# Ledger of designs, part 24: VHH binders against StAR-related lipid transfer protein 6 (STARD6)

Target 1, 220 residues: StAR-related lipid transfer protein 6 (STARD6), of Homo sapiens (Human) (p59095)
Amino acid sequence: MDFKAIAQQTAQEVLGYNRDTSGWKVVKTSKKITVSSKASRKFHGNLYRVEGIIPESPAKLSDFLYQTGDRITWDKSLQVYNMVHRIDSDTFICHTITQSFAVGSISPRDFIDLVYIKRYEGNMNIISSKSVDFPEYPPSSNYIRGYNHPCGFVCSPMEENPAYSKLVMFVQTEMRGKLSPSIIEKTMPSNLVNFILNAKDGIKAHRTPSRRGFHHNSHS
Short names: E, the ipSAE of ESMFold2; O, the ipSAE of OpenDDE; V2, 0.75 times the mean of E and O plus 0.25 times the DockQ between their complexes.

## First folded at step 15 (VHH; framework vhh_7pa5_2)

Design aa3 (from y2 with A33V Y112V; at its last look DockQ between E and O 0.69; V2 from the best seeds 0.00; counts 0 for: pae E 4.4 > 2)
Fold by OpenDDE, look of step 15:
Structure aa3 (fold): chain B 220 residues (1-220), chain A 123 residues (1-123)
Amino acid sequence: as target 1 above (220 residues)
Amino acid sequence: QVQLVESGGGMVQPGGSLRLSCAASGFTFSEYVMSWVRRAPGKGPEWVSTISWSGSSTNYADSVKGRFTISRDNAKNTLYLQMNSLKPEDTALYYCAKDQEYDWSSGYSFDVWGQGTQVTVSS
C-alpha cells in the first residue's frame, strides 16, 4: 500500500472540504466555536466542520497538533495515542483508542490512521488523517475498530492577527458497532467543541511562559 | 458597549426585495456568530437565519429558505440579509442578534439585539 500517495490524496480532500463553503449547517455554537455539518459522501453519516480561533501561530499550532508525544496529555477523548509506524518526517501511522463517551453509551473505539502534515503557501498547514489497513495492528475483540474517512486540521493565520490561527477541523468518523446514528449525531457536536477547548488549553499549557522579566521599576 | 443597529427595512410589494444591514460595534465582530430574528405583530420572536463567524456556514428557517441570504463583511463589521420574493407573512420587525450559544436541540440564545428594522410586505 502506497501510504504516501494515500496521505497526499487525503490532504487534497481535506483541502477540498476547506474550500467548500456550501451546504454546511450550523449545529452548535459554544464558546466561539462553531460546529457545522453536512451529509458525508463517504459513508452514511455526517461530515463535521468545526471552527475556532486559537491564540497561536499556524506553525506552532500545526506542530502541536501533529506531534504525538503530547496528544494524550491534552486530548481527554483519548486513552491511547501511539505512533506505530513512521513513514517519513511528515507522515506516520498511529493507533488511537478513545474513551467511552456519551455517558458510557458509546464504548471505546480504536483507529489505525495515516497522519500527514502538509504545509501550504500563505502559512496554511493541513494535518490530514485517514484510516488505513495496517496488518501489524489488526482489529481486536477488545475494541470496536472505527474508521476515519478523510479528516483533518486546517491551520491558517487570522487576517487580523497573524499570531492567531483559524483552526478548522473536519471530522468524518464511522464509529461502527451497534450504534444508532441518532446518538452519534446528538453527541458529536459537543465532543467536537470539547476537543477544540482541550486543544486550546493544551497549547496554552505548552507555551513556555516567556519570562517577562519583572522589570522591578524600582522607583527610587 | 456592544451595539447592533439595523437598517434597510421598508415597505415593498409581494415579490419584492429588500436588503437589510446591521452595523455592529463594541465587540470583535469577526469572532461571533450572528443571526437575524424577526417578530411579527402579535407573534413571538422567530429565528430567521444564522451565519458563522467566518461566513462559511449558514442556517435558514424553512419559511425563508431559498428566498433569503445571510452574509457578512467582517472588515466592515456588518451583517446583511438579502430578502427576495418577499411575502406578506414576512412582515415583521427584523432584529440583528449576536449569538451567545446554539444547540440544535435547544435552539439559539442571543445576548445582544438591535432595535430592529421594520419590513412590511403589502399589496
Scores: ipSAE 0.304, ipTM 0.706, lowest interface PAE 1.8, mean pLDDT 91
Fold by ESMFold2, look of step 15:
Parts: structure tokens; sequence; C-alpha cells
Structure aa3 (fold): chain B 220 residues (1-220), chain A 123 residues (1-123)
């Protein structure tokens, strides 16, 4: 339906999560990364907040997180990350397939997510996502179709070193299927720490020259 | 070169209050998660509370929830613990800790603390 309206509303929800200081409880700290959670207002489960410092400017960090071509080279939680529909330069729909988690206790899920990047005052950039219905990619018997409620990344300058970024990630994933919520709660914090570590490694290892054209590797 | 100096302990009656401080130096304080840990006589360390590097997230052991408040002032490189409604069970040597790792399902570990500040709650 109106994907731009959905994308813009989702960005506002992520901005709201970033401003909200109440009710968060720390559930894991490791390697200068903090994972906090509180009850989701969207489903029976948790909204997670992950925070860490990335030695890269907010603009370059957000571009790195937004581009699709190299995502699976650094995001070890994914088997597949394909842009399946481009809406405009700031907005696309992706199909994501996860790895197994929790030593096989959580089988792979797939997601159809709307992804949107928006730049804000103070060199703050937000990449927001939410699952949407996309008729070309209906649920299949190969994977359990999960659902991402409003989620994303907030990249902002670190006060004492603006060439470094404060990265905050919000995760609000409904895994679906026949699965105990407690196994998700036990394993999600560690998975989220690993995501930040893998992103940090990926941006350090990757040189991102200017793209010749606006064209993603998915479906091309 | 990392230095953590706890202060503000003392003797107090049950129901009383104390405010602990931890002055930090030798590292960029605002980049690190900080925690309070306590050790009662003859017991191992017990995690008390943790605060994220920005101060936006806090967590507490069940035994102190609602009575203790952790906070930080990144401009002053100082960590605080406000302790209200103190009980004899709170008697311990209180340490602040840097780089403590924590997992809600398996607990915590830590490698840097100061000499501690004694809190004694007794009639």
Amino acid sequence: as target 1 above (220 residues)
Amino acid sequence: QVQLVESGGGMVQPGGSLRLSCAASGFTFSEYVMSWVRRAPGKGPEWVSTISWSGSSTNYADSVKGRFTISRDNAKNTLYLQMNSLKPEDTALYYCAKDQEYDWSSGYSFDVWGQGTQVTVSS
C-alpha cells in the first residue's frame, strides 16, 4: 500500500524509542556494548535497545548499514539479504533469511521488511525497518515467516570525538512458530552484542568507494 | 593506571540512607558501563547494579530493587549509589567496577574495582 507513509511513520517510532529513557533494564553488557530491554507495546515480547561506539562517522556508518550488497559478508546472523523492490533512493523492501540461532533451537526465519533511511538535525541518521505485506513474497513452507515490528539503527556523533559514532539499535522481532519465548530471551542479548561486533569488524575491513550508480546487487 | 576510588560508606541504623560515590580516572569514563558490586564478610562478590555508559539504562539485583538508585555524572567522572531503607543484609564492602560483563541468565563477571567502601547496617 503506501510504503512511504509506513516508512515515515516507522522512522518516527524509532526516533521515539531513542528519546524514551524510561523502563529500560540492562540484560547484558559485554565488550563495551550494552543490551537493554523492556516489554513491547506491539506484541507479547520485548523491545531491545543495543548501544555501542563505532570508530566511523555517522554518515559513513549509516551508509554502510543501509547498503545491501555487502550485508551478508559482515552480518553473520543472515544467510540472505536481498533488496526485492526499490521505492526510491531512501526506501526499499528486502527479503531476509536468518541463520539458525541458540545452537539450532531457533530455526531460520524469513522476513519481508520495508527499510528507510532519514537524516536528522545534529548529524543523526536513522535507518528504520518494519515488516510489510508484499504480495510477490508470500510466506512459504521453506521458512517460518517472522515479523519485525518497528526497529532500526540510530547513528549519531560521539560528543568528544565527532569522527566516531554512537550506534543505538532497536530490535522488536516476533519470531513466530512453535517456540518458547524464554529461549528467545536467553539468547537474544548475546546475538545483539555479536551484531554490533560484526558491524564494527565489517566497517573496519571494508573500503566503500563511491558507487557508480544507484543499483543494488539484489535481483540484478 | 585505571583508578577507582569509592567513598561515602559508614555505619547506619536499619532504615537509614547512605550515598556512595566512585571517582574514576585513567580512562574515558563516559565510554564504559559501570557497576556496583558488594562483598559481605565470608561471601563472594554479589552484583548490585549496573548503568549504561550514557546513563540511559539501569538494572538492579532483586534484593535492592526499589531501595537503591545508581546514577552517573560523566562530566565529573563519578558513579553514585543512593541507598535507602537500608537493612542489616546490606552490610558489605561496596566496590565500583569498570568493564563488568553481565548476562541476565548467567550472571556477571568483573576484573577492575577499587579498595571498596564499608557499609555497616546495625542497631
Scores: ipSAE 0.099, ipTM 0.564, lowest interface PAE 4.4, mean pLDDT 87
ESMFold2 (binder alone), look of step 15: mean pLDDT 80; pTM 0.798

Design aa4 (from y1 with A33T T101E T108Y Q111D; at its last look DockQ between E and O 0.87; V2 from the best seeds 0.00; counts 0 for: pae E 8.1 > 2)
Fold by ESMFold2, look of step 15:
Structure aa4 (fold): chain B 220 residues (1-220), chain A 123 residues (1-123)
Amino acid sequence: as target 1 above (220 residues)
Amino acid sequence: QVQLVESGGGMVQPGGSLRLSCAASGFTFSSYTMSWVRRAPGKGPEWVSTISWSGSSTNYADSVKGRFTISRDNAKNTLYLQMNSLKPEDTALYYCAKDQEYDFWSGYSFDVWGQGTQVTVSS
């Protein structure tokens, strides 16, 4: 399995989604977050685009989204977010288990995803992901194994205020199991808005307080 | 102070075209999803179209789909509505709106409006 090659290809697909301006339909706007969708080319379902403004630099935002240790403290959609294998400083495999959703209509899924961060010109950082086979974590009877097709985060500076980021998120999740497509279509936009809101709250809670200046010795 | 000023309305024959503009000031225009809303005589507000912050995503009411095009110029803080193939039923006061709540399944509500520009389509 050449995970690095898969990671590089996945980053290119996410970059392509970010450049694609064709066929997106706005399906939800709430609290300054916009969710758009179009038909996926990967499976019978939707590719979602989520746009939000985060009051944090792109470098710090991307590091926050890439870092695994605090994920479940702010991402209320998850029971488990566990790095199970590190490939290198920019690439790891993650096991996630979701909460149930849609008032129990969507039972928890688990995912084995390859996660990759890449820096681009113009202070743009992309965290990309897709599901992979990882024999150490085979599907179990406890969860329906879902599949994330190429997805991720594009963090770039706001031109008007580079201390703020434009965050664009792409989601392309095949939930598997016996689900009505309409349940997914009705609930996914709200879940995506909530993800962004929870990320904003999480990064706000982890900010360092303003520095106190160094004191000089006045009796020299 | 948030200000939205619509212009470009007028009288036009059926089948004609108009281009509406909305000049925005008092806020960071490029950070907000924007919409056009219209109110015909004797009717409540009707959502017409929405465009995302970057301009990458749009949506339209079924009644205008294929005839109207929403666009924005973030450098000029201006929202546009190109209206082609106009019909008498398009006659209304057209407003631009900021910070609307919209959900495809649940509908919409609007909280900041401009003053409106009148579009009259008459034979």
Scores: ipSAE 0.013, ipTM 0.507, lowest interface PAE 8.1, mean pLDDT 86
Fold by OpenDDE, look of step 15:
Structure aa4 (fold): chain B 220 residues (1-220), chain A 123 residues (1-123)
Amino acid sequence: as target 1 above (220 residues)
Amino acid sequence: QVQLVESGGGMVQPGGSLRLSCAASGFTFSSYTMSWVRRAPGKGPEWVSTISWSGSSTNYADSVKGRFTISRDNAKNTLYLQMNSLKPEDTALYYCAKDQEYDFWSGYSFDVWGQGTQVTVSS
């Protein structure tokens, strides 16, 4: 399997999603995060578009989201996040196991995803992901194997302030199992909002306090 | 101070069109989801339409879907509502609303409202 080709194609698809501004229905807004959805063309379910502003540059944000080592520390939705195979500097395969969701009504899922970071002109970066078959990590009876259709993070600079990023997340996950579509539709938007919030918190925590901002207003 | 000022309302005949505008000030307009809400006489507020801060996503009440179009110009700090094929039941005071929280299942809440602009559809 040509993983690099798949990665490039997936990135292109995510780019396409990002350019598509038609037919998105707002399903949730909370804490300046907007979740929209449209019918997926890949499976019987939804493609979600999540929009938020992150107080970090696109380059730093994308690096933060791409790095595997720290993902488990800030993404509360996961119990496992491991890079299982590196293809090149910009591409790897990861094994992900989710926490249970919706007060235990949704059991953990595991994913094998091909992750790829691509840098575009204008300081836009895309981190794309898609589930792939990886023989070394077959499905286990311990977890329901989910499937991510083309997903990704699009990081672009805010026009008003390049120190801030527009983060657009595309989620197209087939949870599989005995879950009703209705439960997924009901719970997914909140989960997506929480993900963005966790990312915001995470990236903030990774910011080395620039020594400069402690203006001790010594009101003497 | 956060301010929203609606304009463009008026009286039109059934089947007519109006374009409402909302001028925003006192906040970073481009960072907020915006909505239109209307209140008919003797009725409670009714959500009409929502647009994401980027303008890439929209939502409409079933009662106005296919007839109304929400849009925004972030450079001008202005929200718009194009209303076509107006009906008498569209008669209401129309409000621009800032920074709403919305959930498909639980409903909506709004932070700041304008004073409203009157739309009257009457033969």
Scores: ipSAE 0.203, ipTM 0.653, lowest interface PAE 1.9, mean pLDDT 91
ESMFold2 (binder alone), look of step 15: mean pLDDT 80; pTM 0.796

Design aa5 (from y6 with E31S W104F S105W G106S T107G; at its last look DockQ between E and O 0.01; V2 from the best seeds 0.00; counts 0 for: pae E 2.4 > 2, placed apart)
Fold by ESMFold2, look of step 15:
Structure aa5 (fold): chain B 220 residues (1-220), chain A 123 residues (1-123)
Amino acid sequence: as target 1 above (220 residues)
Amino acid sequence: QVQLVESGGGMVQPGGSLRLSCAASGFTFSSYAMNWVRRAPGKGPEWVSTISWSGSSTNYADSVKGRFTISRDNAKNTLYLQMNSLKPEDTALYYCAKDVTYDFWSGYSFDVWGQGTQVTVSS
């Protein structure tokens, strides 16, 4: 299994989704957030696109989204997010377990995903993901093993204010199991809006370090 | 207190053009992606077009691509829809909408804040 080659191909696919302007149907708007979808070419289901504005630089936003340590504290869709294998500084394999959603209609799934960050000219950063076969973490009887087709984040400068980011997220999830795709269509747009809002809250909390910038002035 | 006032509709022959306007008040217009939605006789709501809060990104239903152009003027709190090459199938009551949602079972929904503006394409 050549994970680096898979990661590089996946990044190219996400870049392609970001450049593709055809066939997108807007399925929800909320303030500055827009959710669009179109039929996936990878499975029977949808490719989703959500965009929003994050008041943080693209470099800091992409680093925040790439790191694993605080993920479940702000990403309310997840109960587990563990890096289980590091390939290099830009590439790792992650085990993810979701919360249930759609009022319990969708039970938790787990995923084994290859995650890759690539930096582009113009301060555009892409974090791309795709499910992979990783024999050390086989499917278990406790969860339905889902499959993420090429997906990820595109962080780029907002034109009017480069200190802020335009965040675009692509989601292409095959939930597997006995589940009608229409249940996903019912709830995914709102979940994607909430993801943007929760990421905003998470990066705001991350910016307030308690140890940095303090100096000792007392003499006793 | 949200108000959206649609205008610019009318009767036009096939191939003609109209420009719709939507005057917005009672909310921070520049903080919202804005939408045009239409309701044809005997049909449910149909999404037509969306423009991002800044105007930098636009989306169109396949049925109107290349013929309709959405735009906005945030200084005037106004949303526009330029409609060219009009067809009888474009006949509908047109609304602007602050938010839209698609549901698999019931289709598009949006809050109605104005009376809409009627577009009728016939000879």
Scores: ipSAE 0.521, ipTM 0.842, lowest interface PAE 2.4, mean pLDDT 89
Fold by OpenDDE, look of step 15:
Structure aa5 (fold): chain B 220 residues (1-220), chain A 123 residues (1-123)
Amino acid sequence: as target 1 above (220 residues)
Amino acid sequence: QVQLVESGGGMVQPGGSLRLSCAASGFTFSSYAMNWVRRAPGKGPEWVSTISWSGSSTNYADSVKGRFTISRDNAKNTLYLQMNSLKPEDTALYYCAKDVTYDFWSGYSFDVWGQGTQVTVSS
């Protein structure tokens, strides 16, 4: 499998999502974070768009979001976030295990994702992710294997203040299992808002991200 | 192997109470949502209640809502059903059932059942 090609394609898709301003429906607004959605073309579900402002420069924000060592410390939705294979300086494969969701009604999911950071003109950075088949990490009976279609973080500068960034997150996740779409639609917006809030808190606490590759959350 | 064993059934008068137990073995009990299902004579199975793996979420059939309470002790690998204000129409064989998936919302997807415990409500 050509992971580099997949990564580049995924980044392009995320860029496309970011440029597409049509067909979005606002589904939640909370704490100056807006969640919108539209039907995904990749699967029978939704593509979510989450927008917020982060008090950090795009370069630092993107670095923060890209670094694997820090993710588990601030992203409360995860119990595991490990880099399992480094492809190059900008591309790696990670194994992710979520916490339970919806007041413990949805069990943890695990993902194998290809992660890629691309830097664009105008100080815009995109961190894209997509689930891939990685034979060294087959599905386990311990977790339901989910699937991320093209997802990503778009970090752009605020024109009025370079110390701030516009963060746009795109999420297309198949939770798999036997969850009804209605349950997913009901719970997802809040989870997405919480992610942005966690990121805001995390970046304040961790101004200089460390490059550590392996972490486990003791709460799992 | 995976096994579920129900107990606590019996005969009670209308308005009475019973507490059912289900002992689980052969799997990681704490990872799965659990269910109670009942079958009255001559009728098909009826879902009664579901509890999430952690016990944080519960759901009930309309017919038992407000009267029955599902709970679990993961340390003891045991599922419970507290039945209050019992009615004659609650008479049935009550089964403990394991969800196929870990999720609370899997619906009527059960892969393991116990032998059942008889509950009879009669004056």
Scores: ipSAE 0.174, ipTM 0.619, lowest interface PAE 1.4, mean pLDDT 92
ESMFold2 (binder alone), look of step 15: mean pLDDT 82; pTM 0.820

Design aa6 (from y6 with E31D S56G G106S T107G; at its last look DockQ between E and O 0.06; V2 from the best seeds 0.00; counts 0 for: pae E 2.2 > 2, placed apart)
Fold by ESMFold2, look of step 15:
Structure aa6 (fold): chain B 220 residues (1-220), chain A 123 residues (1-123)
Amino acid sequence: as target 1 above (220 residues)
Amino acid sequence: QVQLVESGGGMVQPGGSLRLSCAASGFTFSDYAMNWVRRAPGKGPEWVSTISWSGGSTNYADSVKGRFTISRDNAKNTLYLQMNSLKPEDTALYYCAKDVTYDWSSGYSFDVWGQGTQVTVSS
């Protein structure tokens, strides 16, 4: 399986979603955060778009979202986020296990995703993902194996303050298993708002420990 | 206390135009994406349009795209909807909304902070 070819194609699909202005229905707004959806072309379900503002440069935001060590500390939707295979400096495969959702109505799923970061002109960085077959991590009876169709993050400069970022996330998740379609549609918009808020809190906490470390040395 | 005051509705012939306004107070207007929602007689809420907090991005329901234009003036805490090429099916009570939520089973919901403004399109 040519993972780099898959990663490059997936990045092109996410770039295409970011450029596509047609057919998006707004399904939730909360302060500066907007969630939109349209029918997926990949499966019977929705492609979601959520956007928000992060007070951090696009380069630092994309690096934060790409690194794996802190993911579980801020991404409250996950139990597990492990890089299980590195292809190269900008491409890896991860194993992800979700929390339960909708007051237990959605049981945890696991995913095996190819993750790829690419930098574009105008200080725009895209982290794209897609589920892949990875024989070392076959489905197990412990979790329903879900499937992420092309998805990811677009980090770009905020127009009026380029030192801050506009974060756009595309989500195209096939949850699989025996699940009512309506429960996903009821819960996803709020979960996406919370994702933006948790990412904002996470990158803020990332900066705070560095400063506290310096102050601790000063008072020994 | 959040307050949204809609105005600018009225009776108009098919093909006519109206401009709706929404005066906002009791919250930081420039921190919110703002929405127009309408209720036709005997029907539930329908999302019409959304504009981002800065005014840089807009979204429209398919039924109004190309005919309606949402805008905002953050210095005046005012939201606008320019409605052109009006059709009888645009007849509804129009509300502005600070937040909206869509649920597949129950449709759109939003908090009502004003009376709305009636738009009636008939010959």
Scores: ipSAE 0.518, ipTM 0.837, lowest interface PAE 2.2, mean pLDDT 89
Fold by OpenDDE, look of step 15:
Structure aa6 (fold): chain B 220 residues (1-220), chain A 123 residues (1-123)
Amino acid sequence: as target 1 above (220 residues)
Amino acid sequence: QVQLVESGGGMVQPGGSLRLSCAASGFTFSDYAMNWVRRAPGKGPEWVSTISWSGGSTNYADSVKGRFTISRDNAKNTLYLQMNSLKPEDTALYYCAKDVTYDWSSGYSFDVWGQGTQVTVSS
């Protein structure tokens, strides 16, 4: 299997998602984070688009999201996050195990994902991920093996404030198992919001406080 | 300086349509979510619609959902509101409003408003 080719293709697909601004339905808005969804073309489920502003530069944000060592410390949705194979400096395979969700109604899932960071012109970075077959880590009876279709983080600078990033996250996950689509649909938006919040908290611990501007609220 | 200029308002009969525009200047338009807010006579401001910086996410008040469509052209620094199936209760001064720069503690807030464009729906 040509993992590098798959990685590049996945990044392109994520880029495509980012450029597609049509047909999205807002399903949740919380704390300046917006979750939208549309029907996935990859499986019978949803492609989610999550938008937020992160108080960190795109380069640092993308590095933060790409690095494996600290992921478990800030991503509360995970119980395991291990790089199991390095392909090159920008590409690796990871094994992920989630926590249980929805008050235990969703048991932990594990994933084998190909992760790839690509840097674009204009200081835009994309961290893409897609599930792959990796013989060294076959499915186990201990966990339900989920499947991530092309997912990713798009980090772009705010032009007026390079210390901030426009973050767009795409999530396209088959949870598999005996789950009702309705449960997934109901729980996913909150999980996605929480992920962004956790990322904000996590990255804050790794940065020095930046400028705080004066804000005038003219809305009454 | 930062400026928003609304246009496209007017008088229409119930069931009619209008398209509002908001020309933005003095800031990087594509970095900010944009909003439409309206104020009817004797009433407080009512949020109408929001569109994210990318245009990928849109939200509407229940009162206008299915009838109004918010859109933006970042290349033209312009925000739009297509209003269809207009009702007398849609009569208001319509404002374009810019989201504030994101802050950790920032809520739903706007820091710049236009002068508004009048929309009157009447038989």
Scores: ipSAE 0.723, ipTM 0.854, lowest interface PAE 0.7, mean pLDDT 92
ESMFold2 (binder alone), look of step 15: mean pLDDT 83; pTM 0.830

## First folded at step 16 (VHH; framework vhh_7pa5_2)

Design bb1 (from y1 with Q100V; at its last look DockQ between E and O 0.01; V2 from the best seeds 0.00; counts 0 for: pae O 12.8 > 2, placed apart)
Fold by ESMFold2, look of step 16:
Structure bb1 (fold): chain B 220 residues (1-220), chain A 123 residues (1-123)
Amino acid sequence: as target 1 above (220 residues)
Amino acid sequence: QVQLVESGGGMVQPGGSLRLSCAASGFTFSSYAMSWVRRAPGKGPEWVSTISWSGSSTNYADSVKGRFTISRDNAKNTLYLQMNSLKPEDTALYYCAKDVTYDFWSGTSFQVWGQGTQVTVSS
């Protein structure tokens, strides 16, 4: 199927994860952030759910998360985030290269992901992603090509304070390569807490005029 | 300054029920996620459950899921834990906590603000 069909299907899968309340096991709570997991139906590994509160409206938060130019300045898990193909205003393909994880036990991976933003009733915005085959960026010997199964962000207003967002993130990453599965299980929850904390810092710094050393990546 | 007063513990037979309460003062209760943590004799702290500041989201340790229910009343600054189908391994001193760190692999830590309430499950 074509990229738009894949994007729309992926958004539906993420919406389904967000509505599914069964089977989640809490694996970490820290700094008001909760990480839960359950077995993936896509691969031998886990689907993770991460929840936190961001003091920003859902519209501004989702726009911040969707924009590509500032991603690596706040997302400490990445060394490269490059939009390699734009399909339309709501859909693009990106190439990412991760930092090493687990104190070097997990070497960098690269990903080719289809990214799609969809706006829903009630000011709920979903940014969904899934790895795709993109012939212009085939796997290379420089990095292990990982695979993101359906994943993404759900940004919705807090009922009690709609100027604040409830951010729920789903992560379903097949890291591949030769590494111990238990290393992923022991390290991923902390990395996911840190992602939310770094996003909170990033959105705050985006609003603060004293941010220095910031690099803007210009993309369409 | 911060004060948490746990109550509602007691002795109960296996299969019984208890409801714990935690009265909070000295901070804005409705701004904090709240947790229950328990400490069995001679053991380290074990995270039991967490509820978001509004009460809209709840989470439970596997050992209590389906048997325990956390709730809160922000108008009364009170946290609750309904404990059903109690087992001898639930015997512990139960604390409510304003901030907790739990990791499945590395364990639980929290700040102690109250004296706890003893729950004893025995025949």
Scores: ipSAE 0.264, ipTM 0.687, lowest interface PAE 3.9, mean pLDDT 88
Fold by OpenDDE, look of step 16:
Structure bb1 (fold): chain B 220 residues (1-220), chain A 123 residues (1-123)
Amino acid sequence: as target 1 above (220 residues)
Amino acid sequence: QVQLVESGGGMVQPGGSLRLSCAASGFTFSSYAMSWVRRAPGKGPEWVSTISWSGSSTNYADSVKGRFTISRDNAKNTLYLQMNSLKPEDTALYYCAKDVTYDFWSGTSFQVWGQGTQVTVSS
């Protein structure tokens, strides 16, 4: 499997989502965060768009969101966020386990995702994510394996203040398992808002480390 | 092949301190978050702490927060756990781990490549 090609394609798809301004329905507005949704083209579910402002530069924000191990310290929706395979400096595979949601009605899910950071002109960065098959981490009976279709974070500078970023998050997740059809739609918007809030708090609390060179090594 | 070798354990009195070390090899240490987990007699494994690849971010179990400090030296491929104000309930075999998973419904799972180091807190 050509992970790099998949990563690049995923980033392109996320970019496409970001450029698509039609057909979005606002489903939640809270604390200056807007959640919109439309029908996904990838699965029978929704593609969510979440918009918020983060008081940090796009470069620092994207690095913050890209960093492994940092995520678990601020993202309260997760129990685990582990890099399981580094492909290159900008691409890796991670194993993610969520918390339970909706007062326990949604049990934790785990994901195997290909994560890729791409830097664009104009100080826009995209961290894309998509679930992939990774033989070393097959589904387990311990967790319900979810599936992320192309997801990502788009970090752009605010026009008024380049020290601030507009964060646009795209979420396109199959939770799988036995869930009521409406439970995800009902709970997801709040979760997404909370994510932005957590990120905002997290980036304030933690310095974004300078990226060190990563050695290309296979999964061990 | 991945190797993790824990050391620094021992017996201490309540309120005492220990510093654990984990020597890592066989993988790009500086690219991975690392964790400490522990297993007390008769209990399942418990996540203790995690540190980001750069060391800039840390997380702790509530049971050890404020008492334990996780750190790392990427140049030495070494993970550390400073344990202060130790309690009898901290008695466990402590493991260094690269891959840790946790489900509050099913418990903690982790991959261990070392033997662990025994910490005993007793008067």
Scores: ipSAE 0.000, ipTM 0.222, lowest interface PAE 12.8, mean pLDDT 88
ESMFold2 (binder alone), look of step 16: mean pLDDT 81; pTM 0.815

